# VHH binders against RCC1 domain-containing protein 1 (RCCD1): the designs that were tried, part 12

Target 1, 376 residues: RCC1 domain-containing protein 1 (RCCD1), of Homo sapiens (Human) (a6ned2)
Amino acid sequence: MAEERPGAWFGFGFCGFGQELGSGRGRQVHSPSPLRAGVDICRVSASWSYTAFVTRGGRLELSGSASGAAGRCKDAWASEGLLAVLRAGPGPEALLQVWAAESALRGEPLWAQNVVPEAEGEDDPAGEAQAGRLPLLPCARAYVSPRAPFYRPLAPELRARQLELGAEHALLLDAAGQVFSWGGGRHGQLGHGTLEAELEPRLLEALQGLVMAEVAAGGWHSVCVSETGDIYIWGWNESGQLALPTRNLAEDGETVAREATELNEDGSQVKRTGGAEDGAPAPFIAVQPFPALLDLPMGSDAVKASCGSRHTAVVTRTGELYTWGWGKYGQLGHEDTTSLDRPRRVEYFVDKQLQVKAVTCGPWNTYVYAVEKGKS

## First folded at step 17 (VHH)

Design r1 (from j3 with S99A)
Fold by OpenDDE, look of step 21:
Structure r1 (fold): chain B 376 residues (1-376), chain A 124 residues (1-124)
Amino acid sequence: as target 1 above (376 residues)
Amino acid sequence: EVQLVESGGGLVQPGGSLRLSCAASGFTFSSYAMSWVRQAPGKGLEWIGRIYTSGSTSYNPSLKSLVTISRDNSKNTLYLQMNSLRAEDTATYYCAREAYTDSSGYSDYGMDVWGQGTTVTVSS
């Protein structure tokens, strides 16, 4: 058993309510900061105003606008109004609880149900029964919704392995590596080439024949990572969250460039006659309704992805973190508040000789699990 | 221009009551859930409560007994009634618009518009 190198969790982005993004009194953290309880955390689920942390010992802790703690927790999923908690029962059964976020885990849950884990089919030699992560239930026959009804059944034929929820849509990865989406589609986040809503899970035909390993859903955009390490991304690109050219960032760049050119000390307006070669203005993409292939710098393979409201984070096979999209609160981790329409590597982890293993985005923040690089 | 403007802050004695107002402009007020947040000197942000588009409310448990949030959509105004004020309630109070509110009033993507705040000082 390769001795799991001790790792730590890091956080950056919006932390105005004390979401444990570091010890600072600031409303935002612009660079990765180690979490105080970072060594024993196995699950992180972030809402906008609070974060749920689950320890390896089964302790759930809430930090931010919501407070509280609970024991015997296996998993938790945080939303602004609701907290879903998977608790260990006295036997093989698990208990799913839905709490009001403001309840501080006191009193009675809004809803509770016993969940029987499906017996690990004999055929998965890799004993890590990737028990479905919330919001997907362990039995993979349902998921938790932040809105009533809290329990949403899934058709058995879907054979769900992973489920991610955006603001208005759901993205499902099945056991065969196929991707399904349903819900609102007004921002192209469903990936079917239309802006129409889908009431039922629909297979992404554009990804047919490809095997996906992971899915991520942001506010109004979607990401999947193939087994080969390719990134497919679609949906809304208002803030460059698809790593496609966006008008909003181009205008900001021109204004900054204009302001920087005016401040030359010698009063000479160097009219950078940038010879605008008549190149057709690179088309800005506001909505991408089909999966687009995204290349990381240097042809790096992706292995993990997570999405915030308007930003995206990807972990490479080598353990590097790339982020892009909306950066107003430092949720990209580049020590600034700039938004990006291109993938940028978070240098903090490289400089600290850390290998990133996992990433989880909240709406306006990012959490990262990293381990020390082994001395070759 | 999208704007929120808080008013009604001031000096109040311990045990007193105060009603804060937040005037909204530049957007369809009735389509958004709204929140009150406060920040005491030297402390972080504290969420007070939320009112949904439906008019239903959610409160911080620590403050639930002391505060009432209401809205008048016809006036594009959000209200915060505070009772039995204590010294610990001294803070700048902010109203904020929820960034995303669905048809049910649910919001999960933060507060994207903030007022400048109104200061409440509770002192004898």
Scores: ipSAE 0.677, ipTM 0.871, lowest interface PAE 0.8, mean pLDDT 88
Fold by ESMFold2, fold request of step 23:
Structure r1 (fold): chain B 376 residues (1-376), chain A 124 residues (1-124)
Amino acid sequence: as target 1 above (376 residues)
Amino acid sequence: EVQLVESGGGLVQPGGSLRLSCAASGFTFSSYAMSWVRQAPGKGLEWIGRIYTSGSTSYNPSLKSLVTISRDNSKNTLYLQMNSLRAEDTATYYCAREAYTDSSGYSDYGMDVWGQGTTVTVSS
């Protein structure tokens, strides 16, 4: 079989707190820039002002407004005020720690609890076998919340496989490929056809009969990817993050043109003025409360998704990266600060003959893992 | 045009105090949360703290004992009071406007307008 090719992480978007994203000498990076050469990173978790990197050797490193490092780390999950860390404990159990981000890894955590490994719980071990990364705990019987109480139990019958948190909502993917949502719903981010909040996990009935392989939660929007590579997306669209028509963006052709706005080093921008008519002859969508099927421009199949506050990124089966939504800080990776209401391929990776394997978005930035294409 | 201009920097002895000002123009100052951010030579930006439209403040915990942020909406001016300064507080200090979110959400604390910065040097 083909040998594993060397890979690298790349970053773009907002880096105003010195996050590892390009050179770190500015407030934003508009084109993908390689970072941390020679470090074997297996997890990137980014918040607005800092990013957590976990290596395969168990080292956790923070970059940006929070700094520091620790060993014996299995996983980390960053939010702006809190860092959750899963560490090897003194015995066979893992230690879940929650830190205030500003003092992370120094002194005492805000809260800590020993957690049971996936295969040794009281419940059916098969139900725990599909635990993902934080915020879902290894037992798949609980998740970490950025708001107290930090430890949140999940009903055993859910058989969670993946869990993602947006700013006000949660998405859960179960072992059968069904999707549940709960939390705030006023932007349609729960996908139930209403704007009502849900206190408990509620099955997305609109997706029944389909098997989902991935979920992603943004600030106020939601994405899932089916096992066959179809993208379903719902929620808030003010910045075009659903790739559905939005009133606030320039004409479709003009929004992807290279004559777009440039962004100065200090975060200010020079932008072309837009004209307005007395009415809106074309339809637009501010909120989509039901899952909408989204086609990528070349009919490509999706395999992974990630969301920031108001942007979306998708990796295809062939290793392409598409981004759309809010682009003010360069988080779309197109060498400009243009926002988009349609998917656009990030040409940097194609131009460098790289295959994208993973993407993780912070609120205002994007991190990407890519490998060299094979050569014969 | 939207503009932020810092002033009040200069040389200060260790243990001393300094007050920085930030004059805002071209936008409704009272409608935005504002932040102070600093950058030491050769380092990335370090967030100092923020002040909300209500006048409430939040601070970087490592700096909270050193700083106080205030605003005067009638003068469109943001202030940073710094006390007990140390050599490591030498930096360029920026004020920044936090990006607005709608009433149903909260800001991601991104900054879309920055001042030019004012330099503070803490040296004997």
Scores: ipSAE 0.057, ipTM 0.455, lowest interface PAE 5.4, mean pLDDT 80
Fold by OpenDDE, fold request of step 23:
Structure r1 (fold): chain B 376 residues (1-376), chain A 124 residues (1-124)
Amino acid sequence: as target 1 above (376 residues)
Amino acid sequence: EVQLVESGGGLVQPGGSLRLSCAASGFTFSSYAMSWVRQAPGKGLEWIGRIYTSGSTSYNPSLKSLVTISRDNSKNTLYLQMNSLRAEDTATYYCAREAYTDSSGYSDYGMDVWGQGTTVTVSS
């Protein structure tokens, strides 16, 4: 078993309320910054104004607008209004606690329930039923919602493996690699080719026959990564979060280009004879209601994905991080605040010879786990 | 143009009360949850509280006893009532619109519009 080299967590993006993103001073961090050294963080869940960190030792710490700490924590899921915490019980059972974010870990939770892990059925030879991460409960028969009712049952037949929540929708990956979605669909984030809401989990027919390995949900967009490393993305593209051409970025680019051209009044008109090949300007896409295949540069395979409110992050099989979408607070990690409608590799990790292993996006920030590249 | 303008700041004696106002324009005020945030000199942002579209409120527990947030949708105005002010309450106070407030009045995606702030100084 190759001794997993100790890794570190990095953060970048919005930290106006004191969310830990590293050593950066200010309201935002534009480049990846290492978090506090020596803390063995195994789970990061970020809301807009605070971040929950769970250590391998079972300590939960909150950073930002919410503060506090708790022990015997297995998992945590943060939303702006609510914090869900999975606590270890005295036995095999876990205790799910739902806290008001503003008073998290102080006093009594808003709601609590004992959760019994489903007995690993003897017969599934693929034994490591990866216990679902919050907001999916360990029994895979319910999930935590940031809105009342906080406990949402799931049909056992779904065999949920992973569940991600957007602003108005849910994305579920089942044990067979099928994807279901439900909730609001006004931005096409459900992937059914309509803008209609679905009250119940509906199978994404467009992905039938494909096996998905991971799902991610942003504010109003959705991402799937197939077992083969293909990225499927759909929903809202206001800020280029689908890596599709967006009008908003085109207009900003033209404005900057015009302002830059006005400043260079010195006479050398570098006529960029860009041959206007009459290519009809690629149509801007505001909403993509069906899963679209997204190719990463150089044909890289994706293995993980996470989404913020309007940005997307993908980890490749080689351990590279690509980000795109809304970048106003540096949440893309490119040392600037520019929004992108194309995947861009975060060069920090390459330059530091780090291999990215995980990514977790908050609404306006990004957290990354990376390890040193083995000296071949 | 979407705009928030805070007013009502000034010098107050310890133990005094102050009511801040935030005038909203350029958007449907009643459709958004609103928050108050403050920043003391040399410190980070501190969330004070929010008011949902329903009129329900949530507060920072540390400030809950000292502040009341209200809104008048007919006037497109947000209010922050502060009582029993202390020196530690000296800060610039900002009103902010919560982005993408849903039909239930919930927002999980940040404050997208901020005022310029109004300064409150608590000094003897």
Scores: ipSAE 0.735, ipTM 0.895, lowest interface PAE 0.7, mean pLDDT 90

Design r1 (from j3 with S99A)
Fold by OpenDDE, look of step 17:
Structure r1 (fold): chain B 376 residues (1-376), chain A 124 residues (1-124)
Amino acid sequence: as target 1 above (376 residues)
Amino acid sequence: EVQLVESGGGLVQPGGSLRLSCAASGFTFSSYAMSWVRQAPGKGLEWIGRIYTSGSTSYNPSLKSLVTISRDNSKNTLYLQMNSLRAEDTATYYCAREAYTDSSGYSDYGMDVWGQGTTVTVSS
């Protein structure tokens, strides 16, 4: 068994509060920066102003606007107002705690409940019941919500494997690879072809017959990755977060192009008579209410996805990271603050000969786990 | 245009009190949660506290005893009352609008609008 060389976590984007472990006092990190060395981080959950880091040793550490630490932690989920922590109990039981984020894990939790992992019935040979990651509870019968009531039951029939929360919606992946969504739909983020809200989990019919491996939810957009490596994306595209043409970026590009053209030395306004080839201006898409297939450059297969408020990150099977969408705080990792409506590979990891294994996005930042590429 | 303008900063003696104001314009002030943030010289941002649309407040535990946040929706104004000021409270103070405030007054997507800040210097 090739000793998997310990990887490292990297962070980039908004870090004004010190959300990144070991990150300097800068407001923004435009390129991937390694987190504090020597910390064996297994889980990262990022809110806007603070990040929760869980170590393999069960230590939770908060960095940013919220500070603090706790032991015997299995998982944590961070939001601006609330921190959910799954703690190991004295027995097989886990304790779910919901803390006020500002409490810094001091005092008493706002809410706590014992969670009994359902005994894996003997008969499911696929024994690796991927213990649901927060916000999905280990029993997959409920999830934690950042808003009261904090405990949200799920119908057992859903057989939830993964659950992701956007600003107003939830995206659920079941054991069969089916995708359900519910909540607010005004930005098309539910994927049902309408802008209507769904109060209950509704199956995404557009993805019927396909097997999804992963789901991700941003502010008002949704992503899923199929087992075959296809990316489906839908919802809001104000900042190019769907990798579809957006009006906002077109206007910014024209303004930069205009400023660059004025600096020609010789005062002649080269009116680039861009020949009006009658090409109908490529339609700008603000809302995509159905899942759209997104191709990565060179036909790369996706294996992981994560979404921030208005940006998207995808990891390929080869260990490359692609990002697109809102880039104002460097959360795309391209050494600039430019927003993109197309997938762009983060070259840092390629240049450093790192293979990306995981990605998790906060609202305005991105965290990446990467390992050194084995010397073949 | 959406704008926040802080005022009330200045020089204050240790142990003194100061009230900062933040005037909001260009948006429905009452529909947004608001926060105060400060930045000391050479330090990162420090969150002070938040006031929700409901008027309820949340504070940094380290500052809770020293600060009170309030709002007057009729005046589109946010306030920060600070008491027992210390040298370590020297900073630029910013008011910020919380992005995506839902019907409950909760927001989770950061502060999308910031003022220019007002500087508070605590010195003897």
Scores: ipSAE 0.477, ipTM 0.788, lowest interface PAE 1.2, mean pLDDT 87
Fold by ESMFold2, look of step 17:
Structure r1 (fold): chain B 376 residues (1-376), chain A 124 residues (1-124)
Amino acid sequence: as target 1 above (376 residues)
Amino acid sequence: EVQLVESGGGLVQPGGSLRLSCAASGFTFSSYAMSWVRQAPGKGLEWIGRIYTSGSTSYNPSLKSLVTISRDNSKNTLYLQMNSLRAEDTATYYCAREAYTDSSGYSDYGMDVWGQGTTVTVSS
């Protein structure tokens, strides 16, 4: 099957501070909208009120509540209070800068350090492998935190390949495909079967024997994808972000104020609400503290995942995009503001005969890279 | 149903003052940080300030001298006092609930509930 591959970035969800996500003056975009034509974007990093775009040529541009531009940019990572920027310098070392978001790229950074750029050359600007991208430093011996201390060392024996930060936790994928988590755990987002915090990286024993290829961290939930395309997901589910039954979507007609809590065999909490019509309560899951296997419709295999504050997005091997979770800003891309506790394909890309190649979620929005599908 | 309802908007002369109110219902108001946000005609949203569960405040530096945010947890009400109003303060003013407050008191994780807004017009 021949494919024509002009690629473009698309955005949807919250854009109320003027983020370039689509057209209009509205607070949100409900359907995928192409970003600026003709710009060769290779990294999108979005926070709630602003988005950082890095081009293949090394230009960094901010859109939304923060504005500005810089050159020689290799990577950027945005959080609401803090922007991290990795810049090429005149020497062999790169310059890591940390900026307060409200004054980003103007005046002095909060902190800066020269860092070693000799990590394996597998993260090209052309959009190939993304191993070693921020917040993981190129040396794989440290990462950037949005709160001081900004430079956080990693034990060398971890052999970090990918690191993702949620709002209060971290996920690390090592070179062997093992997953570690640490940080806050009160929503089950660490995946160890407890709600306790972890000060240091702790191996997810529930995933031992499996080889993971990707990790993603949301506000208070976590996802990883195996080499064979299986999705494992855990953490907070009050908005359906785990694609497990939630209170608002668990029954046919209505919710009742009374609810009951039960535990599954894996220690997750099951809650029930009354439906009133038939009297039988419907089960739902508020917190899943162990990794749960998630099947996509039609047995599709996953290859990439990304998480926002309360939503999840997955790209399949065949270039389809599935989303679920909180959707009130339109960040699920289904032309509505409906929240979902089940994976749903984003039909825009299918209807336009586009293959999705990458997804990156901000807290309340979604950005997608897709290429044209050739005629068959 | 979780709701926020703003009131107190209207027409004001330059140099004047207004106090806006936001009535909250359907959630435990005292457990959430709250924000005021405005949108001038033809522009995007502009964050005004936040009041934490403790009652401490944080403000947009460009507006700090012009506004005061307070809350009355016994009445589930958030307030915005604005003084020395200028034509550029003409906007729709929104009350918003911060999406999460973590154990350290940090709450800048975005907003998940909005009011309908109240319009303030500053003109001669």
Scores: ipSAE 0.737, ipTM 0.894, lowest interface PAE 1.1, mean pLDDT 85
Fold by OpenDDE, look of step 22:
Structure r1 (fold): chain B 376 residues (1-376), chain A 124 residues (1-124)
Amino acid sequence: as target 1 above (376 residues)
Amino acid sequence: EVQLVESGGGLVQPGGSLRLSCAASGFTFSSYAMSWVRQAPGKGLEWIGRIYTSGSTSYNPSLKSLVTISRDNSKNTLYLQMNSLRAEDTATYYCAREAYTDSSGYSDYGMDVWGQGTTVTVSS
């Protein structure tokens, strides 16, 4: 059993409220910063103003606008108004609790329900029962919603393996690797080729015949990673979060270029007649209502994905992190605040000889779990 | 242009009360949840509380007893009533618009518009 080298969690992006564990209040972090040393974090769930950290020992700790701690926690899911906590019961049963985020985990939860975990099917030799991660409940027959009703049933026929929530939509990955979406579709985030809402889970027909390994949902965009490492992305592209050309970034680039040209002292407007080769202006894409295939640089295979409000993060099979989209608060990890409409590798982890294993995006920040690369 | 303008700050004695106002313009005020945030000198941001589109409120537990948030949609104005002020309450106070507010009045996607802030100094 290869001794899993202890990894560390890193955070970057908006941290104005001290959302990062151990980070002093008030710093925007534009490059990956290690979280508090000595805390064995196994789960991270980030809301905008606070982050929930669950340790391997079952301790939940909140950092940011919300504070508090609890024991016997298996998982947590954070939103601005609500905190869902899965707690170990005295027996095989788990207890799902929904707390007001401002409660600091004090008093009584707003709602609680016993959840019976599905019996670990005997046949997965890799004994880690992929216990559904919140917001999907362990029985995969329901999920937690940040809005009342907090308990949302799922049809048993869906055989949910993973569920991710955007601002107005949900993505579900079933046991067969099929993807379903429902909710609001005004930004094309459902992937059905329309902007219409779906009230019930609808199969993404465009991905039919492909086996997906992971899904991620941002504010108004969606990502799937296939078992072969292909990235499919769709929805809103206002900030380049689909890694497609966007008007907003083109305009910002022109303004910066104009400001840089005006600062030349000598008054000579060097009209760099850059030969506008008559290339038809690359079409700007504001909305992509169908899954588009996204190629990473160097043909890298993706294995993990996470989405913020308007940014996307992907982990490759080799343990590299790529980020793109909205970067105003440094949530892309490139030591700047620029937005990108193309995947860019986060060099911090490469420079530090770290292998990225997991990524979790909050709305305006990013958390990464990385391990030291084994000295071959 | 979307704008928030705070007012009502100033010097107040310990134990005093103060009401801050935030005037909103350039957007449909009633459609957004609003928050108050403060920043003390040399400290980070501290969330004070939120008012949803429904008029329901959420508060920082540490400040809940000292503050009341309200809104007047007809005036496009957000209010923060503060009572029993202490020296530690000295800060710049900001009103902020929540970036996305769903039909239920909840927002999970941050504060996208901020005012310039109004300074409150609590000193004897």
Scores: ipSAE 0.646, ipTM 0.859, lowest interface PAE 0.9, mean pLDDT 88

